VH-VL binders against q0aze0. Designs and how they scored, part 86

Target 1, 268 residues: q0aze0
Amino acid sequence: MKIILVNNRFKENTEKKAQEIAGQLSALNVEVIIDNGLDEPYAGTVDFIMVLGGDGTMLRAARRYGQRAIPVLGVNMGTVGFLSNIEINELAEYLPLILREEYSLEARMMLEVAVFQQQSLLTRVFCLNELLLRSNSPRMLSFALEISGQKLEPYRGDGLIVSTTTGSTAYSLSAGGPIADPQLDAFIVTPVASHIINKRPLVVSPEREISLHLLEEREAIIGIDGQIKMDFGAENRVLIKRAPHPLLMVNLKAKPFFTSIDRSLQRQ

## First folded at step 25 (VH-VL)

Design TB5
Fold by ESMFold2, last read:
Structure TB5 (fold): chain C 268 residues (1-268), chain A 123 residues (1-123), chain B 107 residues (1-107)
Amino acid sequence: as target 1 above (268 residues)
Amino acid sequence: QVQLVESGGGVVQPGRSLRLSCTASGFTFSSFNVHWVRQAPGKGLEWVAAITYEGSNKYYAESVKGRFTISRDNSKNILFLQMDSLRLEDTAVYYCAKDRVYYSHAFYGMDVWGQGTLVTFSS
Amino acid sequence: DIQMTQSPSSVSASVGDRVTITCRASQGIKSWLNWYQQKPGKAPKLLIYAASFRQSGVPSRFSGSGSGSDFTLTISSLQPEDFATYYCQQDNNRPLTFGGGTKVEHK
């Protein structure tokens, strides 16, 4: 059995805890790889991923490993979020179940994001929460949104968010989007400070293909999960689809989404 | 230097067939949607057909549906219009045109045009 | 199909005049309207896309406005090279459709 322990290099208590857990697992003949974000993602076969930290650490793990169909457990080490399942002090209680693979999985839709410049692919990223297009100057953007070959009224404003249902409680929410049940597969398209009043958030089938491009040259940025940033201009185009594989989130402890929603939002 | 050049026009008899070609150069042909547009002598513009960049979706004006077939060969950078069962009303200059937005399943304006090829009939 | 009606069919104007051409769609087409210029014996040239955005290389005296069903092309100060026929064209719906054209001719 091989497990990856993911932590954040800049939070020393997660490094110490990861080393402690690795020692315990090694004593049980479990191979352990520690991923603190510094090195390239581990490329070999692995059976389980344990994320030590908050939602941001989970987002990085999802981008690195989410397309590999590996169970991922979120272990909270502080502030309650939307992506942790158990607390660090509960790990000893649940460890036997982990080793026996006695847990259920919740599939969370991911985005496949492809960014182009003049027909050349710049990058392809798989992410859990959202793509953001926003202005990088005092000027508003004018841009086109195409959904499966259907053109909406051009957008004029500060930008647009395309999120998963998991991402509905992140930037999309602060921009006025709805909270969505993460068990649904959907895109949520949320305008950012739209000039056109009838540009309300849209909930869109996960089978659709979404694309964005500017209608005139402006300085813009795309952001991915609030953690990756790229310049975006009139020669660029973004294509967004449902990723081939969902993130497989481990469910050991019942965590009713709707009961905890107000408390989890305080992580913003 | 983005360029489109039509060929295959000429004088034909009614009811016959023609195949028009449009050769593209100076841009990545396989990334863009392309159109056929025609203009009868002394008349306005009429959109005829379009095909998406990967060739999967084809659209036709009602006046040519069932008689004309649009196709593309991305390996040779050629757009085709197969025109069957030609009628006198098909007399026109036929233009090919490039859509302005790459990797799209919609249309955003025709930013590059060929100079056209004339289709006429002998009496 | 969406019918596009241009007005006027022709206009006589002098160099320096402000020229306004209108285009009306039979149904709402959002802002998805293009304007083309065509000179005799030449292919059309894209001037304006998405109602109001100038194509690269088009002089600033050309401007477009409107949304929904009613659109306007304005030439703020007509130049000798602007005598031509102008077409509007919608790409909101398939099939794509052109207006009947407006010929701008020298007085």
Scores: ipSAE 0.837, ipTM 0.928, lowest interface PAE 0.9, mean pLDDT 92
Fold by OpenDDE, fold request of step 26:
Structure TB5 (fold): chain C 268 residues (1-268), chain A 123 residues (1-123), chain B 107 residues (1-107)
Amino acid sequence: as target 1 above (268 residues)
Amino acid sequence: QVQLVESGGGVVQPGRSLRLSCTASGFTFSSFNVHWVRQAPGKGLEWVAAITYEGSNKYYAESVKGRFTISRDNSKNILFLQMDSLRLEDTAVYYCAKDRVYYSHAFYGMDVWGQGTLVTFSS
Amino acid sequence: DIQMTQSPSSVSASVGDRVTITCRASQGIKSWLNWYQQKPGKAPKLLIYAASFRQSGVPSRFSGSGSGSDFTLTISSLQPEDFATYYCQQDNNRPLTFGGGTKVEHK
């Protein structure tokens, strides 16, 4: 068995714990790769991914490995979030189940985000939470939203979020988007400070395709999962689809989503 | 450097067929929807047909539906308009034009036009 | 089909004049209206897209406004090279449709 431990190099406690766990796993004849985000993703075949930290670390792990259909376990290390399944102090208890592959999997829809410049592909990214288009100046953006070839009224505002249902409790929520069942596949399109009063968010079928482009030359940025940032101008387009593969999240412990909403949101 | 050049126009008899061509250069032709627009002598502009960038969707004005066929060869950067069962009211300068926005199945204005090719009839 | 009614059909103006052309759609087309300029013997040129955005290279004296069904093209100060015919065009619905055109002539 080969396992990747994903931690956050900027959180010393996760680094230390990763080393400790690596030692324990090695003693059990498990091959371990530690990924703290400094190097390129491990290209070799692995059987399991353990994420040590919070939601941010999970998002990075998802972007780096989510397309490979590998079970991903979130191990919370004292943070508040929605993407961890067990606590670090529970790992010893569940480790035998992990090694025997006795766990359930929950498929979470991811986004496929393609950013173009003058008809050339700049980057293609798979992400778990959201794509953000945002103004990089005090001025509002004017941009076109297209859904499956249908043109909506041009948007005027600070920006727009296209989120998965998993991402509904992230930035989309802060922008006034709905809370969605993570077991449901859908796009959530949430305006960010729209000039149109009470512009409602859209819930869109995962079978549809979404595209955004600016209608005038303005300074804007694309953000992905709050961790990737790139400049976005009038010559750019972003195309968003459902990723061909979902993230396979490991469920070792029951974690009722709806009963945990109040607790999780109140602590943020 | 972005350019569209129409050809194939001429004098025809009613009921005959004519095939127009439009050659694109200076841009990635296969990334853009393209249109045919015509203008009768001394009259206004009339949209005729459009085809999406990959050629999967074709759209026609009611006045030409069933008689005209739009097609494209992305490997050669050429747009075609096959005109069958031509009528006197089809007399016009025919323009090809590209859509402004790439990789879309919607339309966002025509930002590049050819010089046009004239189709007239002998009576 | 969406009918585009353009007014006036012609306007006589002098250099320096403010010229206003209107276009009304038979039904709502959001902001998906384009304006074109055409000079005799030449192909049309895109001026304005999405009702109010100037195409690259278009002088600032050209402006578009409106949404829904009523739209306006304004030339703030007419220049000698602006004498031409102008057309509105909607691409909210298929088939795409043009207005009847407005000829801007010398007074």
Scores: ipSAE 0.902, ipTM 0.954, lowest interface PAE 0.5, mean pLDDT 95
Fold by OpenDDE, last read:
Structure TB5 (fold): chain C 268 residues (1-268), chain A 123 residues (1-123), chain B 107 residues (1-107)
Amino acid sequence: as target 1 above (268 residues)
Amino acid sequence: QVQLVESGGGVVQPGRSLRLSCTASGFTFSSFNVHWVRQAPGKGLEWVAAITYEGSNKYYAESVKGRFTISRDNSKNILFLQMDSLRLEDTAVYYCAKDRVYYSHAFYGMDVWGQGTLVTFSS
Amino acid sequence: DIQMTQSPSSVSASVGDRVTITCRASQGIKSWLNWYQQKPGKAPKLLIYAASFRQSGVPSRFSGSGSGSDFTLTISSLQPEDFATYYCQQDNNRPLTFGGGTKVEHK
């Protein structure tokens, strides 16, 4: 068995823990790769991914490995979030199950985000939470939202979020989007400070495609999962689809989503 | 420079067929929806047909449905309009035009036009 | 089909004049209206897209406004090169449809 431990190099506690766990796994004849984000994603085949940290680390892991159909376990290390399944102090208890591959998987839809510049592909990213279009100036953006070839009324505002249901409890929530069942596949389109007061968010079928482009030259940015940032101008276009493969999140412990909503939100 | 050049216009007899061509240069032709728009002498503009950038969807004005066929060859950067069963009312300058926005199945205005090609009928 | 009605059909104006052209759609088309300028013997030129956005290179004296069914093209100070025919066009619905045109002529 080969396992990737994903941690954050800027969080020393996760680094130390990763080394410790790596030692334990090695003693059990498990091959371990540690990914702290410094290097490119490991290109070799692996059987399991263990994410040590919080939601941010999980998002990075999802972007780096989510398309490989590898089980991904979130191990929380003292953070509040929605993407971890067990706590670090529970790892010893569940480790035998992991090694015997006795766990269930929950498929989480990811976004496929393609950003273009003058018809050329700049980047293609698979992400777990959301794509954000946002003004990078005090001025509002004017942009076109297209859903499966249907043109909506031009948006005017600070920006727009296209989120998965998993991402519904992230930035989309802060912007007034609905909380969605993470087991449901759907896009959530949430306006950010629209010129229309109380502009309603949209829940969109995962079978549809979403595209955004500016109607005038303004300083704007694209944000992905709150970690990737890039400039976005009038010559750019973003196309969003359901990723061809979902993230396979490991369920070792039952974690009822809806009963944890209040607790999780209160702790934030 | 971005350019569209129409060809194939001429004098025809009613009931005959004619194929117009539009050659694109200076931009990625295969990334844009394209249109045919015609203008009868001394009259206004009339949208005729459109085809999406990949050629999968075609749209027609009611006045030409069943008679005209729009198509494209992205490998050669050419747009076509096959006009069958031509009528006197089809007399016009025919323009090809590209849509403003790339990789879309919707339309956002026509930002580049050809010079047009004239289709007339023999008396 | 959506009918586009332009008014007036023609307008006589002088250099420096403010010129206003209106376009009415038979039904709501949101903001998906374009304005074109056409000079004799030439192809149309896109001026305004999405009702109010100027195409690159279009002088600031051209402006578009409106949403829904009523739209306006305004030339704040008419220049000699602005004498032409102007067309509105909707692309909210298929088939795409043009207005009848407005000819701006010398007074």
Scores: ipSAE 0.903, ipTM 0.954, lowest interface PAE 0.5, mean pLDDT 95

Design TB5
Fold by ESMFold2, last read:
Structure TB5 (fold): chain C 268 residues (1-268), chain A 123 residues (1-123), chain B 107 residues (1-107)
Amino acid sequence: as target 1 above (268 residues)
Amino acid sequence: QVQLVESGGGVVQPGRSLRLSCTASGFTFSSFNVHWVRQAPGKGLEWVAAITYEGSNKYYAESVKGRFTISRDNSKNILFLQMDSLRLEDTAVYYCAKDRVYYSHAFYGMDVWGQGTLVTFSS
Amino acid sequence: DIQMTQSPSSVSASVGDRVTITCRASQGIKSWLNWYQQKPGKAPKLLIYAASFRQSGVPSRFSGSGSGSDFTLTISSLQPEDFATYYCQQDNNRPLTFGGGTKVEHK
């Protein structure tokens, strides 16, 4: 059995715990690869991915490994988020179940994002939360949104977010988008500071292809999961569709999504 | 030096067929939607047909539907218009034109045009 | 099909005049309206796309405005090379449709 442990090299407690867990697994004849973010993603075949940290570490793991159809377990190391299943102090308790593959899987839709310069592919990335197009200057953008060959009224404003349902509680929420049940497959298209009065967030079928391009020269950027950014200009175009494979999240402990939302809406 | 060059126009008889070609150069033909537009002598512009960059979707004006067929060969950078059951009202200069936005399933304006090829009937 | 109605059908004007051409769609087409210029014996040339954006190389005296069903092309100060026929064209709906044209000619 081969497992990848994904951690954040800038958090000493996460690095130390990854080495402790690797030792425990090695004593059980499990081969362990540690991915702390420094090296290229491990290219070989693996059976399981364990993410030690918060939602940001999970987002990196999803980008690196999410298209491989490998079970991914989120292990909380401090600040609770939306993407962990168990706590670090519970890992020893659940380890036998992990090794026997006695768990269920929850599928989470991912985005496939292709960015072009003129007609040449610059990058292709798979992400769990969202793509952001935003202005990189005080001036507004004017841009076209095409959904499966259908053109909406041109957008004018600071930008646009295209998110998954998992991403509905991230930047999309702050920009005024709806909270979505992460078990749904959908795109959520949320304007950022639109100056066009009738532009509302859209919920769009996962079977659609979404594309964006600027209608005039402006300084803009593309952001992906809040962790990758690229310059974007009038020669660029981005195509977005549902990724071929969802992220397969391991469920060992029941974690009701709607209870967390209730706490977030409660008065503090 | 983006260019489109039409060919295959000529003098026809009623009910005959004609095939127009449009050869593209100076740009990546397979990335762009392309159109046929015609103009009868002394008349305005009439959109005829369009085909998406990968060739998967074809659209026609009602006046030519069922008689004309648009197609493309991306390996040779050629756009075609097969015109069957020709009528006197099909007499026009036929232009090919490139749409301005790459990898799109919509249309955003025709930014490059050929100089046209004339289709007429004999007297 | 979306019918595009241009007015006027012709304009007699002098160099330096401000020329306004209107285009009306039979149904709403958002801002998806283009303007083309055509001189005799020549292919059309794209001037304006998406109602108001100038194509590269088009002089700033050409401007477009409007949305929905009513659109305007304005030439702020007519130049000798601007005597031509102007066409609007919508690409919101398939089939694509042109207006009937407006000939701008010297007095």
Scores: ipSAE 0.816, ipTM 0.920, lowest interface PAE 0.9, mean pLDDT 91
Fold by ESMFold2, fold request of step 26:
Structure TB5 (fold): chain C 268 residues (1-268), chain A 123 residues (1-123), chain B 107 residues (1-107)
Amino acid sequence: as target 1 above (268 residues)
Amino acid sequence: QVQLVESGGGVVQPGRSLRLSCTASGFTFSSFNVHWVRQAPGKGLEWVAAITYEGSNKYYAESVKGRFTISRDNSKNILFLQMDSLRLEDTAVYYCAKDRVYYSHAFYGMDVWGQGTLVTFSS
Amino acid sequence: DIQMTQSPSSVSASVGDRVTITCRASQGIKSWLNWYQQKPGKAPKLLIYAASFRQSGVPSRFSGSGSGSDFTLTISSLQPEDFATYYCQQDNNRPLTFGGGTKVEHK
């Protein structure tokens, strides 16, 4: 069995704990690859991914590995979030189930985000929560939103969020979007400080293609899962689709979304 | 130097066929939607047809549906208009035009036009 | 099909005049309206897209406004090179449709 152990190199306690767990797994004849974010993602075959940390570490793991159909377990290291399944102090209890593959999987839709500059692909990223387009100046943006070749009224405002249902509790929520059941596949399109009256959040079929471009030159940025940022101008266009593969999240401990939602939101 | 150059116009008999070509240069042809627009002598502009950048979607004005076929060859940077069952009402200068937004399945304005090719009929 | 009605059909003006051209759609087209300029014997040239945004290289004396079904092109101070025919065109719906044109002529 080969496991990737993902940690955050900027959190010393997660790095030390990752080394301890790697040692324990090696003693059980499990091959361990540690991913602390410094090197390129491990490219070889892997049976399981264990994420040590909070939602941010899970978002990075999803971007690196989410398209590989590998079970991913979130292990909480302190602060309660939306994307962990067990606590670090429970890992020893659940490890036999992990090794026997006695767990269920929950599929979580991901976004495929392609950013272009004058027809040239600048980057392609798969993400779990959202793409944000926003102004990087005091001036409003004017931009076009196209959904499967259908043009809405041009947007004017600070920006727009395109999120998954998993991302509905992240930036989309702060911008006025709905909380969505993560079992659903959908896009949630949430305006940010729209100047055009009656621009409401949209819930959109995951089979749609979404695109954005500016109608005039302005300083803007694209943000992806709050962790990748890039400049965005009048020569850029972004295309968004459902990613080919969902993130396969491991369920070892029952954590029903609706019974824990208030506690998770309280911590944000 | 973004250019579109139409060819294939001429004098024909009603009921016959004609194929117009539009050669593109100076831009990535395969990234943009393209159009045919016509203008009868002394009259206004009439949109005729459009095809998406990958060639999968084709749209026609009602006046030409069933008679005209738009197509593209992205490997050669050529847009075509096959015009069958030609009528006197089809007398016009035919322009090809590039849509302004790349990798789109919608239309946002025609920012580059050819010089046009004339289609007329002998009496 | 969406009918686009331009008014007036022609306007006689002098260099320096403010010229206003109106375009009405038979049903709402949001802000998805373009303006083109065409000189005799030449291809049209895009001036304004999405109702109010100038295409690159278009002088600032050209401006567009409107949304829904009523739109206006304004030339704030007519120049000698602005004598031409102007067309509106909607791209909210297929088929795409042009207005009938407005010829701006010298007095």
Scores: ipSAE 0.837, ipTM 0.927, lowest interface PAE 0.9, mean pLDDT 92
Fold by ESMFold2, fold request of step 26:
Structure TB5 (fold): chain C 268 residues (1-268), chain A 123 residues (1-123), chain B 107 residues (1-107)
Amino acid sequence: as target 1 above (268 residues)
Amino acid sequence: QVQLVESGGGVVQPGRSLRLSCTASGFTFSSFNVHWVRQAPGKGLEWVAAITYEGSNKYYAESVKGRFTISRDNSKNILFLQMDSLRLEDTAVYYCAKDRVYYSHAFYGMDVWGQGTLVTFSS
Amino acid sequence: DIQMTQSPSSVSASVGDRVTITCRASQGIKSWLNWYQQKPGKAPKLLIYAASFRQSGVPSRFSGSGSGSDFTLTISSLQPEDFATYYCQQDNNRPLTFGGGTKVEHK
């Protein structure tokens, strides 16, 4: 069995704890690859991914490995978030189930985000929560939203969020979007400070293709999962689809979403 | 240096067929939706047809639906209009035009036009 | 199909005049309306897209406004090169449709 152990190098004691866990796994004849974010993602065959940290560390793991159809377990190292399944002090208890592959998987939709510059692909990123388009100047944006070849009224305001249902509790929520059941596959399209009063959040089929471009030159930014920033201007266009593969999140401990929602929101 | 050049117009008999071509240069043809627009002598503009950049979606004005077929060859940068069952009312200068937004399944305005090719009839 | 009605059919104007051209759609088209200029013997030229945004290279004396079904092209101070025919065209719905045109000509 080969696993990737993803950690957040910048949090206190996380690297030391990752080494301890790697040692424990090696003693059980498990081959361990540590990913602390400094090197390129491991490219070889892997059976399981263990994320040591909070939601931010899970978002990075999803971007690096989410399209590889590998089970991913979130292990919380502190405050409970939305994307962890077990606590670090419970890992020893659940480790036998991990090694026997006795767990269920929950599929979480991811976004495929393709950003173009003058017809050339600039980058392609897969993300778990959201794409944000926002103004990077005092001036508002005017931009087009196209959903499967259908044009909505042009948007005018600070920006727009296109999120997954998993991302509905992240930036989309702060911008006034709904909380969505993560078992649903959907896009949630949430305006940011729209000057057009009738622009309400939209819930959109995951089979749609969503695109954005500016209607006039303005300085804008694309933000991805709150962790990647890219400049965006009148020469750019972004296409958003459901990613080919969902993130396969491991369920070892029952975590009823609706029972725990208020507690998880308190820690956002 | 973005250029569209129409060809294939001429004098034809009613009820016959004609194929118009539009050769594109100076831009990535395969990234843009393209249109045919016609203008009868002394008359206004009439949109005829459009095809999406990958060639998968085709749209027609009611006046030509069932008679005209739009197509493209992205490897040769050529847009086509196959015109069957021609009628006297099809007499016009035919323009090809590029849509302004790349990789779109919608239309956002025609920012580059050819100079047109004339289709007319002889009795 | 969406019918586009332009008014007036022609305008007689002098250099320096403010010229206003109106376009009405038979049903709502949001802000998805374009304006084109055409001079005799030449291909049309895009002026305004999405009701109010000027195409690159278009002088600021051209402005567009409106949404829904009623739209206006304004030339704030007519120049000699602006004598031409102007067309509106919607791209909210397929098939796309043009207005009948408005000829702006010397008084």
Scores: ipSAE 0.838, ipTM 0.927, lowest interface PAE 0.9, mean pLDDT 92

